VHH binders against Flagellar brake protein YcgR (ycgR). Designs and how they scored, part 45

Target 1, 263 residues: Flagellar brake protein YcgR (ycgR), of Thauera aminoaromatica (c4kar8)
Amino acid sequence: MAELSTPSPASPAPLDGGRGDELEKFTLRGARQILQLLQDLITHRGLITAHTGGGHSFMTAVLKVDEERGRVVLDPSPDPQANRRALAAPRLTCVTQLDGIRIQFPLVGLGEGQDKGRPALFAPLPAEMLRLQRREFYRLQVPLAHELSCLLKAEDLARKPVEVSARVIDIGAGGVAVVVPTGAAEFVIGGTLPACRLALPDGEPIELDLEVRNLNRQTQRNGTEQLRVGLRFAALPRAADTRIQRYIFKTERALNAKARGGL

## First folded at step 7 (VHH)

Design E24 (from D29 with S30N; framework vhh_7pa5_2)
Fold by ESMFold2-Fast, scan of step 7:
Structure E24 (fold): chain B 263 residues (1-263), chain A 121 residues (1-121)
Amino acid sequence: as target 1 above (263 residues)
Amino acid sequence: QVQLVESGGGMVQPGGSLRLSCAASGFTFNSYAMSWVRRAPGKGPEWVSTISGYGGSTSYADSVKGRFTISRDNAKNTLYLQMNSLKPEDTALYYCARDLDYWESGTFDIWGQGTQVTVSS
């Protein structure tokens, strides 16, 4: 095969190092941001492809972040040869995906041992992590003050129609993410919710067909369980698309003005 | 407890067929997309196929299109992968995975133990 493939954001292959200056905008270097991202990988059981060099790689996952010792604990490969290659490598390049965001980070100084009696690999915390989001999947985090809601037409656990008013937590060109109380309705990935109504601050609610894209169970700081539902716009009339893009742009400008010490 | 258990792997000759099964328990099976992911010796994981919760939408890696068919039986909480026209390069450990996102494959939160497929003459 003479075919060249460009790694997509979802690809397990590492991104080209020649793009380092352009990728700086997407590189996290703050200790708290790195810790939070690693914790998100633990919470979502994110599968990581660890590249050991020479075309070799193995599957792993972050099991734990040991802040006291400044290290990550990784799941070893069931293949002993892969673990030996990893321990011999001067550097691992770790690639994973979380909520459509490509995540890539280096680990240096890999060691082996045990965590709570189970075999584990250890490495110092990375000094940087790449978090690359494709622009067409960009999501505006909706300010709580906007109280954006979407009235969903779904089914309950008995497959009977039910309407659920859900809070919109993020919005993009391709869809919205909403939160619903656990048990409020049944959601099926790939299922269509017809004639849902998205309420924006200006004008009447927008009637939309939404497709369930993803499901994530979350526990809030107060211990309350909620279901996060990612919803794709199945079909978007031009007028609705214009209103949604206007809301996103206007809200981004307002947030940027605040960040610059503006209004 | 949330579990996925694969079965149906084995040794076959090139051109042969196998059907893999994955038994799911501990969660509402029909609410989630399900995927097959494989790992060949000395290689990283390769996504193979995904099926939506109702089974109405499927997608496949280019390397298996036309040869493999993913399906599910929601009444039995079981995922299947029918593999036809098997090639030596299909030799791998095959994992069943719960996929949180049909459109962005790789957002997996639970995995099975894997079932070994070896294609050799």
Scores: ipSAE 0.012, ipTM 0.541, lowest interface PAE 7.4, mean pLDDT 80
Fold by OpenDDE, second read of step 8:
Structure E24 (fold): chain B 263 residues (1-263), chain A 121 residues (1-121)
Amino acid sequence: as target 1 above (263 residues)
Amino acid sequence: QVQLVESGGGMVQPGGSLRLSCAASGFTFNSYAMSWVRRAPGKGPEWVSTISGYGGSTSYADSVKGRFTISRDNAKNTLYLQMNSLKPEDTALYYCARDLDYWESGTFDIWGQGTQVTVSS
């Protein structure tokens, strides 16, 4: 009886450290701001996914902020195993959404105990909280099965026009990340790729201009080098924007349903 | 429409067991703590038990501690109360209630119609 290893829900990719400067604008480090945001989560009954590592997570909520003790009180899991994993984890990554804004924050030093005679989890207040407006910063990891592609109109080293079919690995309202073979084209950060074609599963490709925002060389496990290219939508028609948003929403919903054991 | 509907009440002998259910609708069930409250004839309401939104935290009145177990199935939007070792003094109308504050007991904004539990020899 082959134990069907349920594919561990992909740990939210660590926000790629390379966007460090851009992320700083959205990172709250002020004690007052952090407290206010935690209070807002309590007030709005924000549901939190707490990631414990190894592809494991549990649902929780901030129940209380104890300012005097400098700690946050969380709802423990009804699953004792999840709680054990949480307590054993050096760090929890908490992810939630409030008013369409993605909120992410780390908790370290998790402990268990009781608050007013009720079981609870405790952690020191987070040192930082990231607020990412979904429209601008949320990136959907594209399932491999969707086979999203983008036809890039680029130039080679000789400045000769070349077309490169690139796999889309993530997509957001503001752009896409794609992977291309190393040497397939020359990309310049800040450069514009005109009249590219983004293929979505729901219909005809979208023609759009793309701006190169970042370049990262990645070596695959097999030793093959690939170039990851971050691309911004330079001029997206409204109709295209709607299609992209719909795709993201639909896919996210499907992924979440699957993660919850939904067929 | 926000609604709570209790079921599972009945008549049992002392020492018997019952399981109460409360079906919730019209709101995000897992976002709220839920409670059981009972009212015996001629007595005021008595808090019985509370469970947090995701069910990881529970509390009980001293009168039922060790005998009653509160639980919830958020996928089914249902609250439960397993009652074991029932006593005549447990005879009451049992209400399901939505709790607005898990930490501050007594802030209930929605109630069911109740289910009758009678413990009699």
Scores: ipSAE 0.173, ipTM 0.655, lowest interface PAE 2.5, mean pLDDT 87

Design E25 (from D29 with S30D; framework vhh_7pa5_2)
Fold by OpenDDE, second read of step 8:
Structure E25 (fold): chain B 263 residues (1-263), chain A 121 residues (1-121)
Amino acid sequence: as target 1 above (263 residues)
Amino acid sequence: QVQLVESGGGMVQPGGSLRLSCAASGFTFDSYAMSWVRRAPGKGPEWVSTISGYGGSTSYADSVKGRFTISRDNAKNTLYLQMNSLKPEDTALYYCARDLDYWESGTFDIWGQGTQVTVSS
């Protein structure tokens, strides 16, 4: 009876590792700010994906903030197994979005109980909440029609140079996320990929160095495995930066126009 | 601004039908898998259905399989959920959600405010 190893759901791609210092600017640590943000989540009925580790997650929502007890109340999963995993997890990573801003926060010390006679999960208030505002960490989701690609100069398992054509799935001022077939190359977090080529629709490819910031192995529902690679621009020439920014701006404008009913 | 707006909810009798709609704006709609999630009173959020970006693949929770149909019109940036043979246990706030990846992880990054579906005799 081959234990079908349920493919570990890809841990939410770590927020593009801007240097720990950059993330600090977006990290709320003030009690009042945290409480307000949690209250906003309640008000907007925001759904939260809670990651329990091992590729597992469940959907929840903040039901209540109990300031007196210093705790947050969450909806339990309708899946008892998910709740068990959550309770067993040393830490939950909660991910949500409010007004287009990605919010991430840890919860530690999850417990179960009842709130007003209903099953609920309880955790101490988070010590910190990451709020990624659009401007600095804005990642444009690349339209499939644009067919952006990045030629990665990487190494295989034997450390032989290989070139991998990767589809760009999102782009920002600081880097790109790409998808590659599993096994196409070996990537090491913190490693540099030199002399890569980013293809934009508006002209010749941009040659640039890329730093691997995160790796997420994901299994598609069709069973196909892909590797999502988060890449930081290690050294971006000014001219290249301008081109990237222009592309992002133009694309965003076009998408917004379309969304407003514009042709 | 990235936005999802659900509509089409209402009150129906058991055995009735509803069609939910979700209007998407502010992003390339066809580039994302889309999902329906519901939250019943006193219960946690439950995944209902997912459809791939181009609509080639669909999946359903066992609780709704054979009764619900997810579809999308990418030209209209709209997601749909046809709900047939509705049951009282289908009573919930229904959310439209954008999937970050058509992956099993069910990671959503945006969702609407929801539309209320009430099934009662």
Scores: ipSAE 0.240, ipTM 0.701, lowest interface PAE 1.8, mean pLDDT 85
Fold by ESMFold2-Fast, scan of step 7:
Structure E25 (fold): chain B 263 residues (1-263), chain A 121 residues (1-121)
Amino acid sequence: as target 1 above (263 residues)
Amino acid sequence: QVQLVESGGGMVQPGGSLRLSCAASGFTFDSYAMSWVRRAPGKGPEWVSTISGYGGSTSYADSVKGRFTISRDNAKNTLYLQMNSLKPEDTALYYCARDLDYWESGTFDIWGQGTQVTVSS
């Protein structure tokens, strides 16, 4: 085992089992859903890191789904020892990504053979596949200097329509957190706020529907009460998603460059 | 939707040169670090090189340092890998990958289909 003198990216690691209840809502168990997702991996030529245990892994891909025989066909490693480790493993943990979504699934009962005269690995169809939107759990803390705001269409305490300009304190691919003065509007977890407008520096405000995901009432050090509202993007046009991603990653890169003394 | 398409692979003799290209579409290219990763026959995947979103920072695997140069043209949404002084051990499928962070490399979310490079005498 040689030490590397330059940075090398770690292989994608399997997700922690301690997240069981949080991951269940992202787990596909329907046979048709599993078949569709595997077919998407074939169509997009998704590269899969297959973990065999003991820190060993190899790169593979789904070559085909044999629905009639109830199995997946995988590209074997060019390394015979990697294939031997895979065949000896009680399970493979397969990790890949598709359009920013982390996909993870187990394969049990791995065998070897041939497909169309070429070496192949075979396994029964997985009973479950995790489909986790990695990027939706990341939140960028919005710098105060950016003065990001979101114009919310909500109701006041008398159930009358009101528009509230709220300061955006964090933003991710899946939503924003905003700060609203206590009493400015009434929010209900699970409620939809239609046609809100998110202001980004790079153009016109983005019109979008927001769903209230959480509420937190806070008293600041100066005694001022504020309401922190977590809001999920109910639907996001491709152009809006691109602009939000651009803002997030450009801001991250600028903050990382500053922290490192300039990249 | 998001796509990465590699090209420029082929057969070349030891000591030769090849230039790989990766055409990106469906996302804001200059917001992301981009990487080249290769898979050689009989070996697992090997990270080759990464370039920052604006091209101001690059990093290389020791095995290719001084021989390969990563670059990007953000106006054309294209990533490049200039490979000089090629060796038989550089024979591999070369993949273009979108990297979510320059310093936390290994969080690739989009991969290309790969382009084959064969270095033989």
Scores: ipSAE 0.000, ipTM 0.160, lowest interface PAE 14.9, mean pLDDT 77

Design E26 (from D29 with S30Y; framework vhh_7pa5_2)
Fold by OpenDDE, second read of step 8:
Structure E26 (fold): chain B 263 residues (1-263), chain A 121 residues (1-121)
Amino acid sequence: as target 1 above (263 residues)
Amino acid sequence: QVQLVESGGGMVQPGGSLRLSCAASGFTFYSYAMSWVRRAPGKGPEWVSTISGYGGSTSYADSVKGRFTISRDNAKNTLYLQMNSLKPEDTALYYCARDLDYWESGTFDIWGQGTQVTVSS
């Protein structure tokens, strides 16, 4: 009877001291960028794991950004002991994810109070926010002009096999996000789509298995509803990985060159 | 219309049991991970449990681990929470929520109105 060790929420591995230089590329220090990211966290109602040290953490959320006072408002823990630990901690390490990107930021100078008559935690705005786009998690926004597509082998409501051509909107080493018309197929989070085909501009489509990781319904400006599907590469041949990486690198280089006025 | 409706809440003594239900409508229920979240008076929301679309994966908050069991019947579009060995600290409004991402930081886009659970001697 193998005790399936429920993976203990992995203590956020200390940001492996990878060379300080690599982390700088993923660190936001601009006030406007930080504010925008915090607003995005509010909009998405993302749960944040706040680490207080000593192996202790609690779940919170950003409730509000007070720009006038230069502070962030957090939801307190339902556990009074967790709140006490948080207030006693010299530093709070907040970890969350947005659109598959790991976000980490420190809060220093935590205080308790009330916001509109409700208990709240307050901290000065973070000086920096880390968006860890690890190579594995970095997602390139695919230019519309590339018309990158993925043929999905899925099932309809009747569990009949269907093929859906999906537009790829972002791509990384770990997977793709695609958009499909609502009702084109039924997707299940955690489900596997076998023998899908990713079309890259540089050659023949790549056959691969995809795992459904997230689903998001989006209404376009024209009122059309689309389903965004986050897909992980379940099994990626080495040759395919190399091709994907090459595509990402080439595209990034081109986008950067254009941004610099070179094209 | 997308809707979640919780039921099964009530008053129980410490050590008692309750079973909560959440009826889902207006969307393909099995396509989404589902979660239970609770809010005690004067406290922020606390995640309780999550179950994957097909029910193959479950996760629990440490505070309820070993006492609560999340399950789902996709044929009935219903989410369940079996709560055993209830404690006064479990007193809260319990919400079911649709989860768009079955990962460590869930995004909830749809919520029910909640069902009240009160554990008191």
Scores: ipSAE 0.000, ipTM 0.234, lowest interface PAE 13.4, mean pLDDT 85
Fold by ESMFold2-Fast, scan of step 7:
Structure E26 (fold): chain B 263 residues (1-263), chain A 121 residues (1-121)
Amino acid sequence: as target 1 above (263 residues)
Amino acid sequence: QVQLVESGGGMVQPGGSLRLSCAASGFTFYSYAMSWVRRAPGKGPEWVSTISGYGGSTSYADSVKGRFTISRDNAKNTLYLQMNSLKPEDTALYYCARDLDYWESGTFDIWGQGTQVTVSS
């Protein structure tokens, strides 16, 4: 059993029925590979979104890997309620990104304690980690300085039309993730938001239809709560696809150039 | 309190039919995709079917396609699974689950207690 191909009642996992078979080749199960990947996350100070169930998540990071005890040490949330949800959850699904590669892994048996006098969360080392490098899974983390936004056409709690300007936090070939203040609008997984406007630098906003893919209520490290909405491009005209791909390419190139000396 | 409660299981002969129900409470039901997942004796959990928030999109495991129909009544906060042409291989504990991602993953955060389906002669 195992693998990422079959979900369990106690765990979030990829759906079976062919998709799990596709993901098997991207799954790391070797102890050395898992340890190395966790160390890479520590080295790069990678922020992890830990999904705790109930549509809730919080931001964390791997503080260290305790090989002797077979455990990972995680940074707890500043929100005590988020930590209580995490400890009560049968499984955490941890999602992060390293150099454009999506990394996902489960943690089971979360406990709390202290590491060198500071509060910490502990879990056994994961038996597997998913490492996905596919065009459709690549997500550019949008630089905060770009102030990228998407004007969403949604409905409020009373089912009345509202427009919400949402900050775009990541973008890829298949969609965007946005953050929305809690209560600004109602979102329905699988629902379509018609005629939304994606504002990219250097041009007119792109009008497009978006489908709600996922919803996640996230507690930030500073304790504030926000709703993260994953949105799929329902149908993307070639001209819009070209502009989005150019933005992604140009931004990656600029970020890489800055890493080498501001070129 | 967030809760999912399954019902409608039972014993049926091969070729028979059953309709499972799942009553949801404590959250905005229409905002979430919902799934049915089953666990047969001696086997791991198997995803069966998923339905989008408004019910406009459905997906099925190959093993049940054409025989099972997933549906929902958002006014009643209830999820259904109509099971036709049941086979002994469908014998399992059936769970209702709240799904956070319709297209890519089985990220389930809330589960019911399950309802037993036994198909035997």
Scores: ipSAE 0.014, ipTM 0.475, lowest interface PAE 7.7, mean pLDDT 80

Design E27 (from D29 with S30I; framework vhh_7pa5_2)
Fold by ESMFold2-Fast, scan of step 7:
Structure E27 (fold): chain B 263 residues (1-263), chain A 121 residues (1-121)
Amino acid sequence: as target 1 above (263 residues)
Amino acid sequence: QVQLVESGGGMVQPGGSLRLSCAASGFTFISYAMSWVRRAPGKGPEWVSTISGYGGSTSYADSVKGRFTISRDNAKNTLYLQMNSLKPEDTALYYCARDLDYWESGTFDIWGQGTQVTVSS
């Protein structure tokens, strides 16, 4: 993990705004969901930082999921002291990354043994796994019915300017996430896309400079690959900020009303 | 196959220098931020440095700032870490990592095998 100011928290901070019900929405408690997510970590070779407390951690990975015995098998640290600390800890806090989504889960009751003749660590399946959809800012998941789009000023493989109309999948005070068909444009983390146009339902498109923050490849269940691009507002006029906040609040209110059996 | 291969580690005296290299293959190297992460004896992974896709932005852990320089050669699909004024505390296995997010730590999805750096007299 990155070295920041000490002491390091035992687990990642809550979402900005800290609403407990938002964390619950991103917590997986179904046995099948947990098994599938652990298997996805194996398939994608997800490297895990396991925090043992007291500022100590080690790198591990899920080697396999043993459904019959209800446990996960983890790669031990090459450092015997790290393994000793892990075994002595009342819990491990495991943090990893999958397709740009932070995943966090506890492991309790860690033991050691062998898997296929090699040293391994074992723990019961976690009762819950947290998928943190939003990291820096609270972000509204944009309803598909809104067809909210952003016209991106990007480059193709030949570095020729191209315009791509991208679907906005989430939006917050600090930026948007969009999905782009594979090959439609090239993106560089840290690069700036000038004079992009965000289309909101009310009024003219908002002209914005966007900075590429993150890139995440997604494979849809239909086998189609898409690129999810996280974009930060590089410069945001007050009028544009007001319009974006109004859209977010209005949409949340409508979703709340729909959940209560309203429109 | 997406692959990162580190090299350039070794044994060096305190105050010495080493240059680490990381050869990337199987993905569009310029599109991603790249990071160096180390694991010291008895500790978990510690982030060392990150560089943006074009190489125009860099960041460093406070423990290495002013001593280490991260750089990249996108034409060669190679990441570098120039380490100067090495201290015994820099002894670690150094990993090259693909970083999906320049500003948020912990978004690494692929790691290299690591290269050992030992600083001792």
Scores: ipSAE 0.035, ipTM 0.589, lowest interface PAE 6.4, mean pLDDT 79
Fold by OpenDDE, second read of step 8:
Structure E27 (fold): chain B 263 residues (1-263), chain A 121 residues (1-121)
Amino acid sequence: as target 1 above (263 residues)
Amino acid sequence: QVQLVESGGGMVQPGGSLRLSCAASGFTFISYAMSWVRRAPGKGPEWVSTISGYGGSTSYADSVKGRFTISRDNAKNTLYLQMNSLKPEDTALYYCARDLDYWESGTFDIWGQGTQVTVSS
């Protein structure tokens, strides 16, 4: 009886592209702002992925904000084991989306109880909530037909320089996500890849430095593993930024037109 | 605009079958794992199934294993859930969700509005 190991959800990948300092502008710390955002989540019935650590997560929702007691009420998991893990976790990382905006917030001090006679989870109000606005962190999913690529200057396991041609799967003002064959190079989160080349359809490749922000393994249809690499633009010249923004805008417009039944 | 739209829900008798569909738009569908999640009345959300971007890997909750089959047509940007041998306990609102990481994150960042499945005699 092969215990089909339920894929252990890894800790939420660090948000693409934000230096700690850059994320501050997107972090809500005001009590009123936090309460409003939580209320918005309730109103929209937003489902939340709550990460408990150790690669485990469960789905929940904010049911209520209790301002008097300074706590948030969450839906418990139908899985008792997930609830036990949540209660044992020193911290929950909650991730959701509202109107295309990614929202992330920590909960500390989770407890169980009843709200109006129904089982519920309780936590103190979060001290901070990260709200990544679409404009700044929008990632265009690159159409396969565009065949965007990025030549990565990386190292192998032996620290020998290697060049890897990577397919770009999404692009934003702050960086790109690419896919590479597993084992093509060694990537270290926080590491810099110098003098890389991003190929756009509108002209010559853009030379730029890239910082590795996240790594995710994916399995292809043929059973081959590939690595998704989130890369931040370390230093982007103004001219390059303009080109990237133009590409994103044009492509988005085209995709929207197509979705509306346009040619 | 990034959107997921579920369809195919309805009322069926115990032992019956349904096929749910989820139409994806506004993103590169093949680049993402996709999942089904359900919410029964008075209960929290329950993960049902996940399929990798290319459809090479699938996983199921124990409660639906052997009865449900997740699949996808990347050319049509559509996710499917074939549900067989339905039970009253399968009654729920079924959501389609985009998964940022099939293996590690288990993070769902985009959700549909859901389609209702009701199993009753």
Scores: ipSAE 0.000, ipTM 0.215, lowest interface PAE 13.5, mean pLDDT 85

Design E28 (from D29 with T28D; framework vhh_7pa5_2)
Fold by ESMFold2-Fast, scan of step 7:
Structure E28 (fold): chain B 263 residues (1-263), chain A 121 residues (1-121)
Amino acid sequence: as target 1 above (263 residues)
Amino acid sequence: QVQLVESGGGMVQPGGSLRLSCAASGFDFSSYAMSWVRRAPGKGPEWVSTISGYGGSTSYADSVKGRFTISRDNAKNTLYLQMNSLKPEDTALYYCARDLDYWESGTFDIWGQGTQVTVSS
């Protein structure tokens, strides 16, 4: 038999949803469950990568679920070519994540139109949605009361060393997201911040090297800007990995107990 | 060149064992989570297992949990999958894959060429 071609480097591929026994237990087929999951994606403003085939994809989001018409409304790409490819595709494979859970679903019969006078894409509700728990993609939203911080060793605009205490807003097995005031330091995607110090509630700060993965600026209501900086653990010793995972597990357990108990 | 090269596949009878290896080059191996993904003929890729950058965290598909063990040797830039108690349904091409940046939605940006595992009698 002829070998199947492997995906090219830098051609991300969706997982096979609902076709194997391993994925069946993670596949939602109930209409109520599908509607609830789509609504959760709207509520959390989840960004979706929509794969149109041939190695092409674009970023979108679910804007609305129209239960009466049995369809989802999607945000079109700012790239008209991406929208044309999507409309020409017989099927979209949509991939996103929610709290570290991979979510994947097909859309068939994509059309274009308007939602409240704005351009939109729409498709019938998917018949199935995959929810796959991957521990590496799990991100704990850090409770504000924990006052979790990371002391970053970075550079200012003049390339002089500067230390910035940044608030940790989420943490996972692979890294942290932090917020810093705009202008406090310069960050370069792919750059390494050596010997940073992550302060967990119990014990001494963890010394670790962080790699800058993502930068997002956000303007607050008062006009001040914050940078959200995504940081990957570049050189994480096993003892540090264990402490971080222990913190994540204990915090998740405590949050789950609180949510079930009264909120 | 960023590359992943798998090896160690073969034919084995049900209940047998195989150890897969994946040699990585061209990137900082210890900075990335690594996964094993398999593809049966005519199907899309199916996730099998993931390991964190320094190996402190692992996860498995339910179908392989307790039978497969993922590990890595960062000094050798090598990922492993120890497969025990193999079943006919484990028959597939097995790929190692590098995850995209921490905040990407679970996509894999590089794959190896795959190694064939066939479980039959």
Scores: ipSAE 0.000, ipTM 0.155, lowest interface PAE 13.0, mean pLDDT 76

